Miniprotein binders against q53ft3. Designs and how they scored, part 104

Target 1, 195 residues: q53ft3
Amino acid sequence: MFGCLVAGRLVQTAAQQVAEDKFVFDLPDYESINHVVVFMLGTIPFPEGMGGSVYFSYPDSNGMPVWQLLGFVTNGKPSAIFKISGLKSGEGSQHPFGAMNIVRTPSVAQIGISVELLDSMAQQTPVGNAAVSSVDSFTQFTQKMLDNFYNFASSFAVSQAQMTPSPSEMFIPANVVLKWYENFQRRLAQNPLFW
Below, E stands for the ipSAE of ESMFold2; O stands for the ipSAE of OpenDDE; V2 stands for 0.75 times the mean of E and O plus 0.25 times the DockQ between their complexes.

## First folded at step 11 (miniprotein)

Design ha3 (at its last look DockQ between E and O 0.01; V2 from the best seeds 0.00; counts 0 for: pae O 7.7 > 1.5, placed apart)
Fold by ESMFold2, look of step 11:
Structure ha3 (fold): chain B 195 residues (1-195), chain A 83 residues (1-83)
Amino acid sequence: as target 1 above (195 residues)
Amino acid sequence: SVEYLAEEIRMALEYIQRIYERAKKRLEQGDVERALEALQAAYKWAKIVLERAQELGLTELIEEAQELIQQIEELMEKIRESQ
């Protein structure tokens, strides 16, 4: 019914059914994963009026699962790409996976799919940084961060005539900061995920 | 490939059976409206599964789907007659 794909890995098509309406895929070495694709295999669609809520789970510092809603798959949107790189230290969200009898090791996360009525799904709110459109928000935040850093550093600039001798201190010419700022902006525009 | 498709159909039938059992539990709790909604969804899904099993000639799975559909229909009819 479902597939789960991570770049550079074999596709997973054998979800573990952990409850009557809940399915999971294990993600070993989840800390190296930035994006995951969840999709329907195409043989068996959802019944009319139903769809799938997609969750991400990782162990916290005590090894306890932390679940976050990523988004949805439906007959009208049978495939979705989710960014998970920013979620591995995030806050938990409301979720239907409760206290399930699932044994996990410290480096294994899970993708959960909960089959639900579309009316129920419409009242759920995914975490704000999971969707692919979050790349645009990340880019905008990063550009604001760059502006802030440049303005802060520039506020301490002095001309050579304003310098006082301080042989124990090292200085950086202000144009180096500008070059770094312009280079970083260019790299970010070329690849928002280059970091 | 046919064995892969058969396994997907078999898993779908097991899932639909669990929806049916949950709907029965909702009826025991007096939640008739949500139970009927779940049964109607399960019915539509089971008919899709039956069609796929028929297309593949999977006679055992065809029989299982037909029995599940009959169980769902009987329960829905009992609910409608008691309202």
Scores: ipSAE 0.043, ipTM 0.429, lowest interface PAE 7.3, mean pLDDT 74
Fold by OpenDDE base, look of step 11:
Structure ha3 (fold): chain B 195 residues (1-195), chain A 83 residues (1-83)
Amino acid sequence: as target 1 above (195 residues)
Amino acid sequence: SVEYLAEEIRMALEYIQRIYERAKKRLEQGDVERALEALQAAYKWAKIVLERAQELGLTELIEEAQELIQQIEELMEKIRESQ
């Protein structure tokens, strides 16, 4: 359902589902990360009236996880870019991940996505410095994201003859990925700030 | 849950349907090669989805998958006959 992209790194498409409505990505070596892109894969939309609240978790000075609300993704806004480099000194906010004892190594941060009602999301206030406000920065990041995702997805492309039956796995046809890419580019071109 | 899997299957079928429709449009535009490639991929995917639906006993989705497979097959056959 969700992907996470860090510039210069491989795209993550396998979020750990830690609860029915909660997904987590691990970000190793988070101190070197400036921006993170969270996006919907386009395979499974949010249920009607629902979206995703995106949280960032980093260890505080005591090694305890501090969660902060970065922003939101929705069916109408299927991707968002967040600046996380400046969040290291922030205070923790109320977060839905507090009860999760996720064993963390000191160098690993987490991106958490909580699937919530849109009405509830509207009442939440993201940290002010997390949203990327620069159109130019957004465009550059988004283009890199798109290229990275396309390259990633295409690297797994197999011919029909090479495809091994795996009943336990869902497959995404290459044409679906291409369509997603084209649609995303179109949306980005129309409104770079559609998120 | 079976319900979750059913929804995934439904979504997959919707995507396959979209690929099918796009392939038809490509054929209308004279792009036969790309249309055929898309249909072949869609066909294979639909077969996988059908198998999964059968394993889960999802009667409605089985029927949808079968219908979609038939549509794809018919269109591919038309392309072959035109070549």
Scores: ipSAE 0.016, ipTM 0.212, lowest interface PAE 7.7, mean pLDDT 76
ESMFold2 (binder alone), look of step 11: mean pLDDT 89; pTM 0.885

Design ha4 (at its last look DockQ between E and O 0.03; V2 from the best seeds 0.00; counts 0 for: pae E 17.9 > 1.5, placed apart)
Fold by OpenDDE base, look of step 11:
Structure ha4 (fold): chain B 195 residues (1-195), chain A 83 residues (1-83)
Amino acid sequence: as target 1 above (195 residues)
Amino acid sequence: SVEELAEEIRMALWYIQMIYERAKKRLEQGDVERALQALQAAYKWAKIALERAQELGLTELIEEAQELIQQIEELMEKIRESQ
């Protein structure tokens, strides 16, 4: 139902369901993470009138988990980007995950998603600095990833004359990669949340 | 550097996975043609990423790439079976 994305890491789609209405992603080496993207996979939408409250948990100085509300995902806003690098100094609050005995290692933070009524979500206040201006920041983040991928792919481009016989190696024409890149950029520009 | 290359591979794999997930959504929407095209591209790129990871001896990335390739293959096979 949910995915979690950290820059430079594979997407996590295997959330641990810790309760009927609660899902948790583990984020190892969380100190190196600046931003996290939480998104719906699109396979199962929220029930009508419901959405997801997104929480971040890190260990405090005593090793106890501190949970903070980052923001929300809904059917209408199926993805959100959150800055977590500055949250270490934030005040923790009790929240829906606080009562759960989730096994944690000190170096692993967690993203928790609580499925809640939209009306209830509207009454909650996320931590101020966590919600990055949703569309622009997301677009910038995605564009950066796209550019990095394009740079990666283009680095493998060789001319026909430069090709060495390697039957096991597959080649992709650079123009195909470029066309794909341009198409993706166009789609991203039209709808940054198209995925 | 090896570290920089590793990061590039990691990012590539991430992007390929995004393509994979989007392809699944497209299939749900009935857009089989575009889904298949995306998966074919993703597959090729994943193979390149795997080869690069192997050349550099990056065990974790090799495993991730292999898993992703398998996922893509499975989905492509499902598409072929449904046609």
Scores: ipSAE 0.000, ipTM 0.175, lowest interface PAE 12.6, mean pLDDT 75
Fold by ESMFold2, look of step 11:
Structure ha4 (fold): chain B 195 residues (1-195), chain A 83 residues (1-83)
Amino acid sequence: as target 1 above (195 residues)
Amino acid sequence: SVEELAEEIRMALWYIQMIYERAKKRLEQGDVERALQALQAAYKWAKIALERAQELGLTELIEEAQELIQQIEELMEKIRESQ
C-alpha cells in the first residue's frame, strides 16, 4: 500500500505490517538521511474517511523508541516529503505505536504509518519543520543540489592560458557545465518532477 | 481531475525509471539478487501505471509505460539466462 524513498537508495515497497492499521519501514544508517519521501503506491487507497499519519522513530539515549509525527498522506495528497535531518532528539508526541512488538535492528530508524480517521488526524500537530511541500520541496532540493554541483565544478575551472598540456586526459569545458545547469533549471521550473 | 491523475502517473513512472537505473548499477556491482528484486518491484509498479494510463486514455503515458516495461522485461530475462 505504501512506499518509502530515500535519495540514492532502492525504494521500499514491502512495509512491515505490525497491526491491521499500522505499517513500518526500516531506515538503516538514518544519520546520513536528510529527507524521506512517503507515498501511496496507488494500488490500495485508504478506506473512505481515513488517511495515514506518518511518524519517525529512532532509538533515544535510553534505548526506548521516540516517535515524532512528521505529517500526513491521504487519498487527496498521496505523497509527501519529510525533512528528518534536523529533528530534535527527545521531542515526541502521543502516538498510535504503543507497546507493539516491533523488531528493531540496532542503529536503525523507522518510518511508521498509522491508518486513522481523518477527523482524528485533524487534531494532531506535526513536529516543526518536518513537513515540506512536495512540489516546492523537490524544486528547492534540486536547486540546492544544482548550485552545489556548479560551485564545486567551477572551483576547478581553469582558463586556456592556465592549462598544462595533458593529451591523454579528457576534459569538459566549463561552459558545457554551465549550459547544462541552466537548461536543467529551466526544465525543472517547467516541470519539477521531470526527473 | 484527469490532469492531476496524469501527474500522479508521471511521478510514478519517474520513480520506476530511477529504480530501474539503480538496479542496473547493482548488476554492474555483481549484486544480481538485489538487482532482480528491484526489477521485479519496478515491473509490478510499471504494470500498474500502464493500467491506470490505459483507463484514462493517456496515450503519451501509455507509450512511456510500455517502453519502460519492455526495458525491465529484457533486463530481467538477460539476468535469468545468465544464471
Scores: ipSAE 0.000, ipTM 0.103, lowest interface PAE 17.9, mean pLDDT 68
ESMFold2 (binder alone), look of step 11: mean pLDDT 89; pTM 0.884

Design ha5 (at its last look DockQ between E and O 0.02; V2 from the best seeds 0.00; counts 0 for: pae O 13.1 > 1.5, placed apart)
Fold by OpenDDE base, look of step 11:
Structure ha5 (fold): chain B 195 residues (1-195), chain A 83 residues (1-83)
Amino acid sequence: as target 1 above (195 residues)
Amino acid sequence: SVEELAEEIRMALEYIQRIYERAKKRLEQGDVERALEALQSAYAWAKIALERAQELGLTELIEEAQELIQQIEELMEKIRESQ
């Protein structure tokens, strides 16, 4: 139902279901993580009138888990980016995971998703600055990813003369990728939150 | 190096996945045209990423790419069926 993405790491699509309405991802070496993307896989939507509250947990100075509400995902907003780097010294908030004995190592944080009523979610307040609310921060993050992807695609560009004969392969003209990139940049510049 | 290429493929797949999720959001907002455009691009690039992962024998990335491709295909098919 859910996926979790950390830049530079493989996508996690297998959440640990700790309850009927609760899912958990482990984030090893969490101290090196700045942003986390939580998203719906699209296989199972939320029931009507429901969404997901997204929480972050890290060990406090005593080794006890501290949970903080990051934000929300819904059918209408099936993905969200959260900044967690600044939360490591924050105080815990009310969370639905407190009664769960989740085995943790000191270097492993967790992302928890609790399926809840939308009306209930509306009454909750995420910790400040957890959501990439800063247009600038979001733009910078997106731009870095865009540049990385463009560089990747461009690095494999070959001329017709350089192509190895492979009738079974499909090829995309580099110009198509460039046009897409330019269009995306234009849209991003006009509205960083155009999606 | 193989490690550098692996990282590039990984980052590409991560970005493609974000595009996919954003496309879903756009569909919910009724922006079918832009969603489809994004998905078509994502699909094409995911295929390239898959091919590269296969060439390098990167099993985990191959699996990830295949899954993502399937997700994109399914969503594009749903869009076509709805038009």
Scores: ipSAE 0.000, ipTM 0.151, lowest interface PAE 13.1, mean pLDDT 76
Fold by ESMFold2, look of step 11:
Structure ha5 (fold): chain B 195 residues (1-195), chain A 83 residues (1-83)
Amino acid sequence: as target 1 above (195 residues)
Amino acid sequence: SVEELAEEIRMALEYIQRIYERAKKRLEQGDVERALEALQSAYAWAKIALERAQELGLTELIEEAQELIQQIEELMEKIRESQ
């Protein structure tokens, strides 16, 4: 029903259902993440009159989750981009997730989606520093970015014969992913529509 | 692909089944109002899943959705009769 995408990572489409109307995605290594895209997969829309409130959670210095409302997804706006880089030290907000998310490793945060009535969502105020953008063009941009990454990373493939531990297995050095990410970011800054 | 769409419908039916099970637990705890709200939501989702399965001609998923809808309807009727 939902997807969650971070630049440079594979899309997540199998949310953990933590309550009847609540779904979460884990975000490992959240400190390196600046933006997240939350979207409807499209096969199963919200029932009429309903939508999703989107929250971000990170563990504080004691390992306790701190939840903040990012914004919304609906059948009329089925995808949204949220900026989370400025939220990692903010105050918690009223949220529906309670204490069900037990203390986590400091590098793991969560995106939560609470399915609610549209009238109830209209009374909620997202945190002011979360960026909400039109996602239709960004979703297509992200799909092109994944394709571009695959083609680029494939050009740096290293056969197992060049490594010691597993000669029959192919590996991609971690620095290839970093080179691609840095090059993609640089090109994006020069021309956001370069592909 | 149709296989990917079928898997999404199957996952949705699993989510709906869990809503139904949690609603039954809420009834055991005496929380009738929240149980009925959960069942109404599960019903709405299940009807959508049935429609999508029918559009794709996925007979097994159609039957699964219909069975789940029947269970939800029966439980909602029992609640209404008790009030």
Scores: ipSAE 0.275, ipTM 0.707, lowest interface PAE 3.9, mean pLDDT 75
ESMFold2 (binder alone), look of step 11: mean pLDDT 90; pTM 0.886

Design ha6 (at its last look DockQ between E and O 0.66; V2 from the best seeds 0.56)
Fold by ESMFold2, look of step 11:
Structure ha6 (fold): chain B 195 residues (1-195), chain A 83 residues (1-83)
Amino acid sequence: as target 1 above (195 residues)
Amino acid sequence: SVEELAEEIRMALEYIQRIYERAKKRLEQGDVERALEALQTAYAWAKIALERAQELGLTELIEEAQELIQQIEELMEKIRESQ
């Protein structure tokens, strides 16, 4: 029903249902994430008169969850890009000499989708208008996502002469990934919103 | 592909089944109004899933959606008769 996409990561399409009307996606290593795309997969829309309020949650320095409303997805607007980089502030102050090179354990944030009546959603106010719709920001996000996917996939490429026999594993030829990347880049340059 | 669409429908039916089960637990806790609201939402989604399965000719998923719809209808009727 829902998907969640972060640049450089595989899309998530299997939300964890935490209540009848609440679905979550985990975002490990969330400090490296600046934007997230939340969208409807398309086969199963919201029931008539309903939609989804989209929240971002991270643990603050005291370990307490901080939930913030990012915006909405609906049958009429089934996808949205949200900027979350500015929503991670509130960690303790860092001193220049005492803060450099500090190793930090990755932590998990969440994207939550709350299924609600459209009338109830109209009464809610998103934090700082986190939704991003400018073509420049979208184009940069998309380019970074494509670059990260190409770099990630190409790191698994092997030459035919270097392959270890492993019949239980499947491989993607690097040329296929490159051709897809180049075709997607061309289409994006011609129409940044072609998705 | 049709296989990917079928998996989306199957996953949705699993979510709806869990809504149904959670509504039963709310009834055990005496939370009748929230249980009924959840069942109404589940019913609407199950009808959508049935329609999508029918459009794709996915016979097994059609049968699963129909059974789930019937279960939801029966539980909602039992709730309303008990009030």
Scores: ipSAE 0.626, ipTM 0.870, lowest interface PAE 1.3, mean pLDDT 75
Fold by OpenDDE base, look of step 11:
Structure ha6 (fold): chain B 195 residues (1-195), chain A 83 residues (1-83)
Amino acid sequence: as target 1 above (195 residues)
Amino acid sequence: SVEELAEEIRMALEYIQRIYERAKKRLEQGDVERALEALQTAYAWAKIALERAQELGLTELIEEAQELIQQIEELMEKIRESQ
């Protein structure tokens, strides 16, 4: 249902379910992370009238978890980019994860998704600097993500002669991926918020 | 791919199953309201999972989703009858 992406890292699609309505992704070496993307996988949407509040947790000076509301994902907005690098010195707020005993490692931060009613989400205020507000920062992050994907995909490219017969697998020509990439770059340059 | 979609449906069903199990525990603890809310969410997701499994012709996942839906419905009915 949910995915979490850090630039330069593998996509996480297996969230830890810590409650009926709460899911958590672990982010190792969080100090090196500037931005995180949270997104819906698309197969199983939120039930009608519901969405996800996205929280970030890092250890404070005492080693206690500090949770902050980053923003939201919904069926209408199935992905969001958050800047977490500037949140390391922030104060904790009231959060739905506080009562949960989540095993933590000092170097590991967490992204939490709380499934909530849309009406309830509208009453919450995210931390001001968490949403990627600058078009430039958003564009840079998106470009890095796209480059990572392209590099990853292209690393598996083989010629027809090099292919191992696998009737159960479907293949996409590399030129299709390239055309997609070029088209996406063009759209991104025209309007960074086109999606 | 169909395989990737199947895996996503499977994962969803696992999450729903956990919601169902936790709801049972909450009922045992006397937290009926939260249990019912959780079951309603589980029910909605289970129906979506079933529809997706049916669209893809995934027989095993269809059966699992149907069974889970039935279990959730039965538990919700028990709660209503006790209220």
Scores: ipSAE 0.424, ipTM 0.783, lowest interface PAE 1.1, mean pLDDT 83
ESMFold2 (binder alone), look of step 11: mean pLDDT 89; pTM 0.885

Design ha7 (at its last look DockQ between E and O 0.01; V2 from the best seeds 0.00; counts 0 for: pae E 15.0 > 1.5, placed apart)
Fold by OpenDDE base, look of step 11:
Structure ha7 (fold): chain B 195 residues (1-195), chain A 83 residues (1-83)
Amino acid sequence: as target 1 above (195 residues)
Amino acid sequence: SVEELAEEIRMALEYIQRIYERAKKRLEQGDVERALEALQTAYEWAKIVLERAQELGLTELIEEAQELIQQIEELMEKIRESQ
């Protein structure tokens, strides 16, 4: 149901199900981790009206787990990126994993996903700016990239009369580029995740 | 997916690298104006890509983007100094 990704590491797709509505990933050597991606595998969606609250756990000075709410994943937002590097000094928040006897080693942090009602999730406040990216940011990035590409390509546009023969170079009609750009924008507007 | 986004960033960086290399060739040909224009575009694009890589926490791609930005900046500065 869920996957977890740390940059430079293999993707984890086998969460430990610790309860009917709770899943846990282990993160070894968590001190070296800056960001974590949590995503739905697409195999099993959340039930209607439900989503996932994503928590991070690290050991406190006493070796006890401290859980903090990072953010959320939903059917509408099936992935999220969280910054965890700055959370080590944070205070623990109320969490659904406190009653769970989860075996852990001191060097291993955990990502916990709790399946909850969307209405309940809306009342929760994640720790400060742990959520780094949204779907909107993806769209903005793509649009900026496309605009820059188009501007660049158009800057080199020449008329056929201005073309100099170059056997080593291929030429693309500007209208083809424009058509591609327009089509891409249309697709992006219809579904930012069309790819 | 994050993997897909990473690949998109990688492709963008590769393309920016090509623009950079092409700009160098243009400089060799004496087309300074178009080279600077291309480098400026590459620079702006690379900044966008860097920002995105940072948002995604993609360390390797961040480093690659930073290096490419530095290369572009250095070349642009060299051109300005030669004018």
Scores: ipSAE 0.000, ipTM 0.178, lowest interface PAE 10.7, mean pLDDT 76
Fold by ESMFold2, look of step 11:
Structure ha7 (fold): chain B 195 residues (1-195), chain A 83 residues (1-83)
Amino acid sequence: as target 1 above (195 residues)
Amino acid sequence: SVEELAEEIRMALEYIQRIYERAKKRLEQGDVERALEALQTAYEWAKIVLERAQELGLTELIEEAQELIQQIEELMEKIRESQ
């Protein structure tokens, strides 16, 4: 039901379900990550009156997970971009993952999504500058199509030694596709209506 | 595509099945109130998934959703009658 995207990495669509209403994505090498996109994978909505609270977790200097509320994803806003570069030294937030500790290594952060009542979510305050934008259903479909295009195009990457001659075809370098993908994701994260 | 949407519906039904099984486990542990809350959540999600499967004409998934809804309803009714 959820996807998690970091620029320059493959989309994660196989969240670890750690409770009936809680989902987690691992973020290895999290110190190099500045933004994370969290989105609904399709048209299956939250139940009426419910939405998703999105948290970021990293291990503190003592190895304990520090959970910070980033913001929310709802049926009305099914995708969101969060800035996490300034949060890796921040203080934790109250969170519903208290009994869960699934961090496998000290250098792995996590994105947690908790399905909650909208009234409960309205009582919580995200970390002040974590949310970069709110994204509607149109933007989520666009992001899903962008990810599909990137994965499809990259599956045809070959070295020059592996090329089959085809004089009637045109080719583009794989690096051009990657640069376009990274730039488009960055633009979309900053302004969903930039196009 | 329709194939991608069908797979999302399958994943949603598996998720709802897990909620149902967890609710049964809570009943075995005596957590009746939490079990009913979980079952009500699963019921509402299953109805939404059923409507989506019907819109797409996905007959096998429609049957799976209907069976899951019936299981959830029967269990909730048994719990409420035993209280």
Scores: ipSAE 0.000, ipTM 0.230, lowest interface PAE 15.0, mean pLDDT 69
ESMFold2 (binder alone), look of step 11: mean pLDDT 89; pTM 0.874

Design ha8 (at its last look DockQ between E and O 0.19; V2 from the best seeds 0.00; counts 0 for: pae E 6.9 > 1.5, placed apart)
Fold by ESMFold2, look of step 11:
Structure ha8 (fold): chain B 195 residues (1-195), chain A 83 residues (1-83)
Amino acid sequence: as target 1 above (195 residues)
Amino acid sequence: SVEELAEEIRRALEYVQRIYERAKKRLEQGDVERALRALQAAYAWAKIALERAQELGLTELIEEAQELIQQIEELMEKIRESQ
């Protein structure tokens, strides 16, 4: 029914049902995670009039979960990107006095989905700036795509000392690619949907 | 894979069962309108789960979905008769 994706990790599609209307994905090493995508798999939608409230949980100093509302997924908005980097309050490592208190729970956060009536969800307020809008998500994805293109294209740059000229080959100076990249980023910052 | 789809259907039916039990509690508390809405939602989910199970030939899940649908229909009918 639900999926959970963290960049650089395998997609999770097997949520744990912890209550009749609550589902959880574990996020080990949560301190290294900046964004999480929560989405519906699409086979089984929410019933009419219902949707999912999405929460982020991290262990407090005693290992007890602290839950915060990130936002929502619905049949009309079946996926969302949430920024969790600003929400982390992890138990720091590197304690000079040793391990006087052995933590009973690991550094594992959770993404929780609570299935609720849409009317009830409309009365809830997510913790500030956790949700990334569709526009913001598209901008971030586009930025990564541009960075990837620049890195790929620049790997083909050659100096004149390394050139093997051929009449059948066309070359573009690397600074032209850099200039295009910078101009495109500026345009994207002015209007994230200019394309 | 088919196993992953079957697992998704199984989880959905477990969810529907819990909505059904919650609706029964609402009826015990006299909250008939919310109970009926919950049952209608559970019915919609169960019907979709049944269709997916039938498409994949998952006999045990088909039977589970049909049984759950029947329970939901019977409870909704009791509500209509008492109103």
Scores: ipSAE 0.047, ipTM 0.440, lowest interface PAE 6.9, mean pLDDT 70
Fold by OpenDDE base, look of step 11:
Structure ha8 (fold): chain B 195 residues (1-195), chain A 83 residues (1-83)
Amino acid sequence: as target 1 above (195 residues)
Amino acid sequence: SVEELAEEIRRALEYVQRIYERAKKRLEQGDVERALRALQAAYAWAKIALERAQELGLTELIEEAQELIQQIEELMEKIRESQ
């Protein structure tokens, strides 16, 4: 459902589910990270009327996790870019992830996605300057993300002649991934601004 | 590229399964409202996963999704009957 990308790193598509409505990506060596992209994979959208509040977690001066609301992703706005470098010394709270028993390593930050009602999300205020405001920058980063994902997925593509017999394994035509990619690009082009 | 879509559907179903199990625990704790909301989301995701699996002809995932949907429906009905 969710993907997370840091420039120069492999895309993450396996979020840890820490609660019914809470998903987490780990970001090792977070001090070197300036921007993170959170996006929907497009296969499984949010339920109707729901979206995702995106949070960043880093240790405070006491080594305790601090969570800050970065922004949102929705079915209509399926990706967002966040600048996190300036947040590492900021103030925040532990809500909504503070009550969760999440194993943390000191050098590892986290991106949290809270699945919430759209109406509730509209009442929340992200931390200032976290969202990349430049449409051009956003488009460039998102395009790089899409290309990265497509390249990753396509690297596993094999022709039927190259397939080894595996009766227990199901295969999806590569053109399905291409169609997904094209559809995602079209949606992005229609609305490059995120909530 | 083919394997990635199947894997995504599989992961979605794993999330659904986890929500289902957690919802049971929530019910045991008396948190019916949160359990029901979670199950509604799980149900929606399972239905979408089923549709995607069907579109791709992924037999095992279809069966898994159908089973989860049935389990969720049964639990939701049980909750409604208890209210």
Scores: ipSAE 0.161, ipTM 0.634, lowest interface PAE 2.1, mean pLDDT 79
ESMFold2 (binder alone), look of step 11: mean pLDDT 89; pTM 0.879

